# VH-VL binders against o81304, part 18

Target 1, 187 residues: o81304
Amino acid sequence: CSIFANPAQRAKRKLLELISEEDRGLRTQKDPKKRDEIVNAIESMTVIGRSSITTDDSLSATWRLLWTTEKEQLFIIEKAGLFGTTAGDVLQVIDVNKRILNNVITFPPDGVFFVRSDIDIASPQRVNFRFNSAVLRGKNWELPLPPFGKGWFENVYMDGEIRVAKDIRGDYLIVDRAPYNWTESFV

## First folded at step 5 (VH-VL)

Design y19 (framework fv_zilovertamab)
Fold by ESMFold2-Fast, scan of step 5:
Structure y19 (fold): chain C 187 residues (1-187), chain A 122 residues (1-122), chain B 107 residues (1-107)
Amino acid sequence: as target 1 above (187 residues)
Amino acid sequence: QVQLQESGPGLVKPSQTLSLTCTVSGYTFTSYYIHWVRQAPGQGLEWMGSINPSGGSTDYNQKFKDRLTISKDTSKNQVVLTMTNMDPVDTATYYCARDSGYDLFYYGMDVWGHGTLVTVSS
Amino acid sequence: DIVMTQTPLSLPVTPGEPASISCRASQSVSSYLAWYQQKPGQAPRLLIYDASNRATGIPPRFSGSGYGTDFTLTINNIESEDAAYYFCQQYDNWPYTFGEGTKVEIK
């Protein structure tokens, strides 16, 4: 603990320490006490970020999953092993100016599942989204899947390193800025 | 080979509605955004709007929003531009173009149709 | 809307010489800038995206540079087939906007 850190730095450090060994949220699903501790840390971040703008251009990035309570994403990550693969990076790729948000789960070496979404900036912290399509892709094949749905999330805190969000279902998402841009170009 | 082809009327009278079709081939229709761009004779390029063909979501240049509709027909691999209340100033070559990426980012418009000239006169 | 201004609007060049076209945005567009070539009677052709990346099939004599508000398209060792209009386009924000175009004429 550093006594020279401001309240935001201390709260952020505590949150990152709490989630560091939680296997992106899989371990937390079976530990309500740990979930409560993490949620309380998120509430501290929410207070710190309360009046900030988190839907500006700095939201445009390749975001990498650190921790979530989203049951659907966690189920996919958990069950990948049963089919002879392992989930790699789980990403949320956002471009505010193009009004897109794509959710990506990689399955190295050649697999990817991604969901395309349109977004609208509704407020300084709220993003509305609408799912357009989903694709499960392997090396030489592609299976389009039509997951129709819409919702919103609020970025309750965002800085140059992390983003903390809460969605319409009450689920939480903690991501960091990936050290790479995710692309899957065909040339 | 990847191709985009515009089709529609070459002549439209003032106050009538324009309908142009962009037919695509040689790639997965739902994987790339389609844009409409026009060019008045002897002038520069003007972006009109785009559609995500997987879900049908659209974005319009606000200059045209009350007159312009972009739609899709996945069974025919077609995108349709409809513009109401045509005026002589709308005389232009109309192009459809796809985004250059099969991925999650825009990399410019890499494949264009040859364009279709629409003249608006009485 | 973001306004894109190109200079010069007309550029006569001699084959083998370098040519440079400038594009200025009315506000920062980061690196979200593309360059297109258009020959008479043809559709535009993508040359450069993200300010400096050459599109597929584009000869290495074409290069782009810049960030923020000031961008340059450079054609090294210009060839006679490079006579065309050149347009910059920002895609930082909707509506996407283009420059007025620069006519490159071979002497």
Scores: ipSAE 0.006, ipTM 0.467, lowest interface PAE 13.5, mean pLDDT 84

Design y2 (framework fv_zilovertamab)
Fold by ESMFold2-Fast, scan of step 5:
Structure y2 (fold): chain C 187 residues (1-187), chain A 122 residues (1-122), chain B 107 residues (1-107)
Amino acid sequence: as target 1 above (187 residues)
Amino acid sequence: QVQLQESGPGLVKPSQTLSLTCTVSGYTFTSYYIHWVRQAPGQGLEWMGSINPSGGSTSYNQKFKDRLTISKDTSKNQVVLTMTNMDPVDTATYYCARDSGYKLFYYGMDVWGHGTLVTVSS
Amino acid sequence: DIVMTQTPLSLPVTPGEPASISCRASQSVSSYLAWYQQKPGQAPRLLIYDASNRATGIPPRFSGSGYGTDFTLTINNIESEDAAYYFCQQYDNWPYTFGEGTKVEIK
């Protein structure tokens, strides 16, 4: 609680509280009322961020997943246990100047799923992407997978702590800035 | 039916300002970027810059940065190229062309104007 | 800026033969490469985009290949109407850059 919290700070706190126990979105899939509450909070953030630039150099970061509605990503996270592991951090590593965005799901201790993509900055809030390559990697093996697909997402709100996005399919993504920079050599 | 057409003066004196207009028809004006590309007589193609007509955002080749302005008039479906301080080396055929503007959704510059020859001489 | 280099700059060919034009980028442009045809007095015409996709209305005798820094435009069973200049163009980065052009001449 801040004595002089502005509307943006209050809206952000409400959003973060709503998603705090949602297991990255897995619990929300079974709770339409909770989904509606979170979407309403996202719409408030969208209004606050409407004229802001969310595709500048500050977008370059290791972003860590807090919550999403994206079904394919949630399925991978949920089913990791069936293969004797758990999904660790789910990351989106963006470098605006190199025009790359890598989606990373870690499977401790030695596993990782990578999807590499190119990006274009389309507007102050819109990023276009195309998948280049995907690989599932274990300790002593790699399985390259054929990536295909392209789309866009809009960062409807971004600050020094979080980013809120909506994509071409109408799915939402809420991420924070990870306390580390992830590289392939890290895993 | 989809058509781009350049218009403007065919002759400009050194140090004067050039103004060329690209008029588009047969598609939604704001759905495609418009690029300006020039070609000196007997030479290759040189990209000058582009505009997104929906927002008016522009990009320029660094070679022209202080001389070139691209603007739009949505009510007339027109893009205007303005270039100051013309020099005889700027003699070229000037084309406008459309594309998506985004590498990930790029299907080429699929429609071009016919080109307009601009001669810069005293 | 990305520099595009075309070889050969002049290509005399006999009707019915295949013709190949190479384009090299000074750095990787992935598949973000287009090919254009230009006949005298005309605007360029798009032939190929995304390295290997034919544009609408382009005959199947035209094909593109390559990735990264090395690209090829191939015209199989060349016809007299194919006498023209051919340009490659990268769209990986601003500014867009073109090759010098290859003049295809029918013998």
Scores: ipSAE 0.006, ipTM 0.490, lowest interface PAE 13.5, mean pLDDT 86

Design y20 (framework fv_zilovertamab)
Fold by ESMFold2-Fast, scan of step 5:
Structure y20 (fold): chain C 187 residues (1-187), chain A 122 residues (1-122), chain B 107 residues (1-107)
Amino acid sequence: as target 1 above (187 residues)
Amino acid sequence: QVQLQESGPGLVKPSQTLSLTCTVSGYTFTSYYIHWVRQAPGQGLEWMGWINPSGGSTSYNQKFKDRLTISKDTSKNQVVLTMTNMDPVDTATYYCARDSGYDLFYYGMDVWGHGTLVTVSS
Amino acid sequence: DIVMTQTPLSLPVTPGEPASISCRASQSVSSYLAWYQQKPGQAPRLLIYDASNRATGIPPRFSGSGYGTDFTLTINNIESEDAAYYFCQQYDNWPYTFGEGTKVEIK
């Protein structure tokens, strides 16, 4: 920046540097010291984002996973290799006006796993969600899976580039705005 | 069968440190969060904190602040509660409990240890 | 902290009758509410989660309802083995908090 960045920009840059080589969280699972550094950076973002509204229309986007502590999501990403594929983009597609949130994991060239959810805005920072259905799809096949249930997450910080969230399980999620919009027809 | 079992001292003197161990069996230790909940004699349940045994992340009830630490030993399938500066008001039955196996959703605490009574007295 | 208030604190019932226990939260907890049963000398047992879903192995005579601040646990055709304390628990916000408990006594 041409001048000293403001505190939000400095804290955001530090967070993004810390997670940049963590393989979406897979490497962090084996490094508690690194996890603690990232969590401390998230807490700085939480302070900066305090009292902000993170559940308005700007939440509607295709969000791309940068880093998470969610074990189930990381397990799926890690195990894709056992079946001859690699996880591509991991997405969270939110539309506040339609009250939907879809979790998407792509498996190039033809695979996708997605979970459909309904959402309710509970507060300026809290979103309640309920899983409705899940599907694993390949080129010429699909396998429906049982939905898991429901929960909530709080977007503790959000701007035009990234979103930082904490969920009901105490897990963290850091995402950026994808350079494309995902729809079910994308696959 | 899935089981959780607490162990530790039944008697602790005021100002001493309490150490309780929760040993789990019958399931994959790192797949479920473990909570600690206590119950004073004749009173209700009080949530103390939880640990994710996979990564070791923890969350504590702020009432206990810096007195409480929850840790894990994956090689022994154990979760350890450590609480410093014990006081007679900390006299309670201490339980460890497993919550659901889902990362994004809490379904309550479905499996509990039998509990261990800790009396704090001089 | 969210305060959970149970009524009644003591409930004598006759076998075969329905029993209802109320739980009120000091602020909305949506449907993030569980119910537990505790018999003397035993650990609590999960009955209901997410306000209305029965836990695995729980008999169909147990049911839960409610949303927001007002919740009810209902035991239809109560059995003698249902004599116990019953606790509600919210998990909308940390710290997780429990109600005081309701003692169900079989006449």
Scores: ipSAE 0.006, ipTM 0.527, lowest interface PAE 10.2, mean pLDDT 86

Design y21 (framework fv_zilovertamab)
Fold by ESMFold2-Fast, scan of step 5:
Structure y21 (fold): chain C 187 residues (1-187), chain A 122 residues (1-122), chain B 107 residues (1-107)
Amino acid sequence: as target 1 above (187 residues)
Amino acid sequence: QVQLQESGPGLVKPSQTLSLTCTVSGYTFTSYYIHWVRQAPGQGLEWMGSINPSGGSTSYNQKFKDRLTISKDTSKNQVVLTMTNMDPVDTATYYCARDSGYDLFYYGMDVWGHGTLVTVSS
Amino acid sequence: DIVMTQTPLSLPVTPGEPASISCRASQSVDDYLAWYQQKPGQAPRLLIYDASNRATGIPPRFSGSGYGTDFTLTINNIESEDAAYYFCQQYDNWPYTFGEGTKVEIK
């Protein structure tokens, strides 16, 4: 925190510090006070990001989960340990020009849960998505799951480091740009 | 049997705080979001807000944000709506409703409580 | 806020006739649109979601159509028990908003 940092830099630093030890949101589920502090920091980012374009080509990236309130995703992360594995990276792989968003949860060394989605850019901050297929894959097996569901999210803030989104159900997602590109062969 | 049931005071004086409880049964409490929707006598429906019953994160209609709080008590399978500084124009039937969505999906509100009438008068 | 406008506000219908209720959004809501039925003294009942998908237990005489700003709820071969208020609801943006309602009255 510097007196020379602009308000956006200070607000972003505060948000990242608040979420840094929250275990992607699992610890926050049992701590209403910390949740309220994080939500207030997100509201500050929302004000800063107001009227900005967050659905341009810079949205195309491999995004890595830092924190979320989304209960289904957190449940999967939490329960991975019961089956002798752990959730590795949780990723959103977005390509705006190809109109795709793939959700990936890795279960090292050999597991992955993979959901393919199509996207439509509805506004400067709004993304609509529709799930096309889902698969749970292990070393020598694959279980396709029925595809269903559609929704939307708004990227209320995005820069060269992070993206903050709020979805159709009011859940929050904070991601950063992964230092690698995700590629997947089973589509 | 899936059921939602509202409870709370039928009468509130102007400037007082309203507290309504929605008790759910017949399903896993943490699996479905709960919404609060109100309806003034002879009028249409107005969405107030919702809560994620697992982590407790909330969404509010900005019209109510400064005086509305939605919270949960998982041990009792309850969602609580608290609204401060009640005014006669807040007289309405208040409903809690479950959304039918999972994991980023919303498919409308498929199960509703019976509603509770709250009259605000002096 | 997205404003939802329903027409007509009152619709008298004879049993056996089709009834159509229109809902117009002030901006595109794609197909993020639900329809509810509410009988006097009762809570609303979900009929249609995603503009055209019938909710569980809803009879096939109810159907929805539309995309963008213009939506229609159709009740084929209307029955006396269908006398109720009908509301559209958008979930394309916060806050979720409802139309003002259409009263379907059996003549």
Scores: ipSAE 0.435, ipTM 0.816, lowest interface PAE 3.6, mean pLDDT 88

Design y22 (framework fv_zilovertamab)
Fold by ESMFold2-Fast, scan of step 5:
Structure y22 (fold): chain C 187 residues (1-187), chain A 122 residues (1-122), chain B 107 residues (1-107)
Amino acid sequence: as target 1 above (187 residues)
Amino acid sequence: QVQLQESGPGLVKPSQTLSLTCTVSGYTFTSYYIHWVRQAPGQGLEWMGSINPSGGSTSYNQKFKDRLTISKDTSKNQVVLTMTNMDPVDTATYYCARDSGWDLFYYGMDVWGHGTLVTVSS
Amino acid sequence: DIVMTQTPLSLPVTPGEPASISCRASQSVSSYLAWYQQKPGQAPRLLIYDASNRATGIPPRFSGSGYGTDFTLTINNIESEDAAYYFCQQYDNWPYTFGEGTKVEIK
């Protein structure tokens, strides 16, 4: 019985249950009703997190994707099968003190797509970012790619388990703290 | 060849629902966000909201959130603006516009429809 | 909502002269600012994004500058075809908001 759970815990459990079978957002792309339910749950989390600081040192972590509406990430995840692989973990590696945010998509056993970004903490909830470089890496090969762009996101809720963000495009990102720290073998 | 075209009624009575359609051509429909912007006669521009045509995620100006819905029909390459309970103050030229950025970035609205004038009167 | 204030509201210029339009945000918008041109009876046309990047097809006489709260659109060697309204737009926060517009008139 969760009658004694605080409102934040109940709202968080509802959100996590809603996204648990959504294949990181791929299934949600085909189901507008489910998307609206998830967005409403995110709005509840936003109200709960409204006055909180989500850009402090606890933002520094290896974050693992649980669900997103970002078309570009979902396209990459969906198309991994065309190259004989499946997307593994999709990660945001953030270090506030170093002012970096690296986006990582793994393609087991040996592949990785890696985007380097600089960040600037603009407010208690706002992060500005700028893409610097990207690389697609396989077992014995590497292909540098030239991504340039900038944007922002707001962490509307963050705790010891999850982070919920909304970006410049109005897209949502739900991540949890990975049970490992991601480290690049080659820099 | 890239074109956005608004269509819908030029006249709406107070308390009725407005439905405007933005039809796109000359590019991949799901690759670019679509925004709705309106402009009252002799006045400035007002952002209403936007939609990601791939997944259908929307952002609304909270001023309109209770009345405004933006939806899409991928099979027709169309974005639809629906606004309930129209009032004479909603008289404006309504534009749909495409933004020029990647999904993670907004780089301004680079292609606009010609606009459609909607007059709200009895 | 972030309020965008443009000065001047009306700017008469002679062809060949430079024109400058200012846009001030009520709070910092970093460089998340765009400029649009609108001629009578037409839709707006994107000129500048991210404060200083020129949009595709826009002549080099148009340039943007600024960061934070103060931004400028500059038109060097203004041409008669540049008579139009000019609007700044911030996209730092929702709702996206526009300035009230500056009318550039050719003398």
Scores: ipSAE 0.225, ipTM 0.731, lowest interface PAE 5.0, mean pLDDT 87

Design y23 (framework fv_zilovertamab)
Fold by ESMFold2-Fast, scan of step 5:
Structure y23 (fold): chain C 187 residues (1-187), chain A 122 residues (1-122), chain B 107 residues (1-107)
Amino acid sequence: as target 1 above (187 residues)
Amino acid sequence: QVQLQESGPGLVKPSQTLSLTCTVSGYTFTSYYIHWVRQAPGQGLEWMGSINPSGGSTSYNQKFKDRLTISKDTSKNQVVLTMTNMDPVDTATYYCARDSGYDLFYWGMDVWGHGTLVTVSS
Amino acid sequence: DIVMTQTPLSLPVTPGEPASISCRASQSVSSYLAWYQQKPGQAPRLLIYDASNRATGIPPRFSGSGYGTDFTLTINNIESEDAAYYFCQQYDNWPYTFGEGTKVEIK
């Protein structure tokens, strides 16, 4: 019977509106004012999500990238054209019970950047991860990457629709739950 | 030759604003995060904040949040530290440093400028 | 803030002997810990990251170990040029914090 959305819904709607036309973060890299507005909205979500559990079974999902400040990921997305394609889905596939997190960037029709990681749930909001393997594949070529090491991120907010994370270097990641499940393609 | 070089005033009066510039060379400016770390005379290291040079997103030590701003100028390969309302206790050698990590990883600060001493006194 | 406590604060050593510096975190930092060397008048130099990984160009006589709250930097067969301050740094949480530093002096 409420005419007005609650504060959490309003804050979430504002965040999603701010990022909706940012090309997953590429446009934001050139717009400091927009970046500051988005970061302020993320800080509001962080306050709302304080003391919540964001590393339970609900974290197990195929997450789809909406926006990020992570420069290496954005560089890969931006430079997809150099390999004769454009970035398609950018996904983070998490299974808490199996203790895995796979990062996937598709380059239709034939390309994929795939990183396999193990995870450890360190706290109600903290995930530690370690890269096991990484590869960039095209139609007839493959560029394996060495395992880089380990890091962490905190899911500062999570609900049935979105997840907001901040990583070890202070970069942000905003994802939503994909309407499908991603299946790993084995060699 | 990878190099970071701090520049700015060696003397600042109390209540003035400090502006320090970190100029980088020998690598792609947008490829590595830049941190600011200070060291008061005879004391340890204190992390102030960092910037993603590609997008400009920043992380600050809350101790400085209300008076510290870190910004970048990609056209000049420069990161700028601005700190308002300087006090004698802010007297320190200020360093900029790049980190050796990537997204999701931090592997410490592998290349540092030589530091610039800023003395705050009347 | 996570407080990093180093012991000893001063470590006199004879060339050729091993030296060990301890770093204790006020809460668990997993293995998100780095070690730096700083000589007088110079900028810090990265030695170790992720508690035990040696940085590029660092001699094998430097090694790190530990997990959680207790970490050790070990210098085997210490050389005169290793006289310096050594600092640990955690990056488990913001703000990143450093230990007080340990001064390694050659006897």
Scores: ipSAE 0.440, ipTM 0.811, lowest interface PAE 3.4, mean pLDDT 88

Design y24 (framework fv_zilovertamab)
Fold by ESMFold2-Fast, scan of step 5:
Structure y24 (fold): chain C 187 residues (1-187), chain A 123 residues (1-123), chain B 107 residues (1-107)
Amino acid sequence: as target 1 above (187 residues)
Amino acid sequence: QVQLQESGPGLVKPSQTLSLTCTVSGYTFTSYYIHWVRQAPGQGLEWMGSINPSGGSTSYNQKFKDRLTISKDTSKNQVVLTMTNMDPVDTATYYCARDSGYGDRFYYGMDVWGHGTLVTVSS
Amino acid sequence: DIVMTQTPLSLPVTPGEPASISCRASQSVSSYLAWYQQKPGQAPRLLIYDASNRATGIPPRFSGSGYGTDFTLTINNIESEDAAYYFCQQYDNWPYTFGEGTKVEIK
């Protein structure tokens, strides 16, 4: 640890170290002690970010999943293996000015699952969302799926590298800024 | 009657700070985003930034981010644009405009505009 | 930034004729495109949003179409009161950008 690191950098480093080998959260599902440690680290980040604005233009990015407790997303990642593939990148593509948030799961080489959402910025840290459509896409086919409802999440901490969020169901999400921007031509 | 009205100085000297106020009436102030758009004489429209008056979250055109601040005063139903280091090229009519979005409804486009206020930057 | 290019820049029309204005984006903006009308000395007025939806109070002679990079505003049976500048605007990518405008003049 650097003695020159401020409290925010130190807390962030601890959080990233705790999640580094949790397989996006799959391993954490069977380890309540590790989950508690990660949640405590998230609460530290929440305190640090308490009065910050996390819903401005810097929220617009391709965010890559590092860790989550969201059961539905983890289920999809885990079950990809049953169909002879593995989940590649799990992304949340946000554009505040377009008021969209697209959830993307890639299944290399040719598959992708898109969930399209509209968003509304409700407060300096809260985003409301509504699912508009979902599609499962392969190389030469598409299967549209029905929309799944609405909710909110709060970005309790955000900086130039990571974002930490808690949603309406009490689930957590930790993402980093992908080194690329997502486009539909990527798949 | 839904109305937006800009107010502020008509003349600013180079290097000075501009402060414009957008006063809204006839609807719930915190329910709609407010945008600032400018138009140089005889030219097209240029988007500057926006604010959600409920929480105060802002978005800026990167061209202006270092100079531009948009803030709100809910008690007065006002949005304020502040821009530092004004230059003659910033001479324009400045408009505030309401985004047509409401709650979790996502209408895009700016459905109600102020009349605009001409700001001339000259020594 | 996404560049919006309008053609023509000037469009003289006779009352009763249809008028069409094109807007081309430098990259795909999906359907996130609006059209505005601006008369001299007045603020812009929203005509169309999401490429093809008419805004409240806009007469049915105005219609929009297109997707991706190519968009068209059509004014059927143009009236003398429709003499104005028309601007397209994308909101697919930040910052929001406008076309340079088309001046519609009644002959």
Scores: ipSAE 0.006, ipTM 0.484, lowest interface PAE 12.7, mean pLDDT 84

Design y25 (framework fv_zilovertamab)
Fold by ESMFold2-Fast, scan of step 5:
Structure y25 (fold): chain C 187 residues (1-187), chain A 121 residues (1-121), chain B 107 residues (1-107)
Amino acid sequence: as target 1 above (187 residues)
Amino acid sequence: QVQLQESGPGLVKPSQTLSLTCTVSGYTFTSYYIHWVRQAPGQGLEWMGSINPSGGSTSYNQKFKDRLTISKDTSKNQVVLTMTNMDPVDTATYYCARDGYDLFYYGMDVWGHGTLVTVSS
Amino acid sequence: DIVMTQTPLSLPVTPGEPASISCRASQSVSSYLAWYQQKPGQAPRLLIYDASNRATGIPPRFSGSGYGTDFTLTINNIESEDAAYYFCQQYDNWPYTFGEGTKVEIK
């Protein structure tokens, strides 16, 4: 049985427990008090991660969404049902050495919304990104969409299990390391 | 059709709390971030903070963080700025402004007309 | 905080002439830079975002350029209605900061 014994482990455990039933953030949109509790827990993680390097090679991973305040992602997740599907894993696939970050929303069994981005490491905690292409894929079909936008995010905390980020718009993102590597496939 | 309107007191005494409301209409309230920006008489613009009206996440200018709170009421399509311990140097016209729609900031494209708040005894 | 410095602070122009306003950031802001117009007694109006993209409804005589620390707002064939204050604003880092403003006056 593992016990979170130090302040960092306790703070991380509290954060993960707070978000565990929030449906990736959809439930939190209707609950300002819960949102404030989660943000306070994120601020504790920010203090713990202060002055740490979160943009090194360990950032390269398939990251899986646990919770976010970002309205665009939540809208897509919520509205997947209107198209006869439900959103599966929501991923960020980052490769620091290749300077890429791909955003992936899966729609089992065969669908994926895929946005390719270039990244630039701006500081020990800041990543700049620019969208290069977007595509919606289904079984035996593909619809390219115009890419748009650019921004930055700061990884305020990162370890071997999770990453906590805040972006240019003040939105938060909490992800964990997926137990698999995502690969692009045309199916 | 798209409108933002500030409302609140025109006069606040030193040490009192200011409460300003930004009421929006003509668009989906949760689709755009709302910023508060102030301008002292004859001076430039100063960014105070912002809120995501969907999730309620906020960002503050650290100069104000200990005194400033931005909140929302989705049922009324309102964003509220609360600032404690007002001082004469806080005398300014206060604006709310709409920003974005897509994933990223692309400028504050619609502004309220502004409300002048004078802090004096 | 990132300091935004505008030059000139006052710019007298004659209608039909081009006008240019410079904005310099104390550190790189990439292209996360917007320009606003403000007439007396009015709220600011967005002109340019992402350094060079014209906002909806803004006349083509307004253009922006620059990257990093040096940015320019250009108004070609200036009209009398363009008399106003102009502000640059960076959104690369918190807090978001504005330049001091440039007063464009019609001669």
Scores: ipSAE 0.006, ipTM 0.585, lowest interface PAE 9.3, mean pLDDT 86

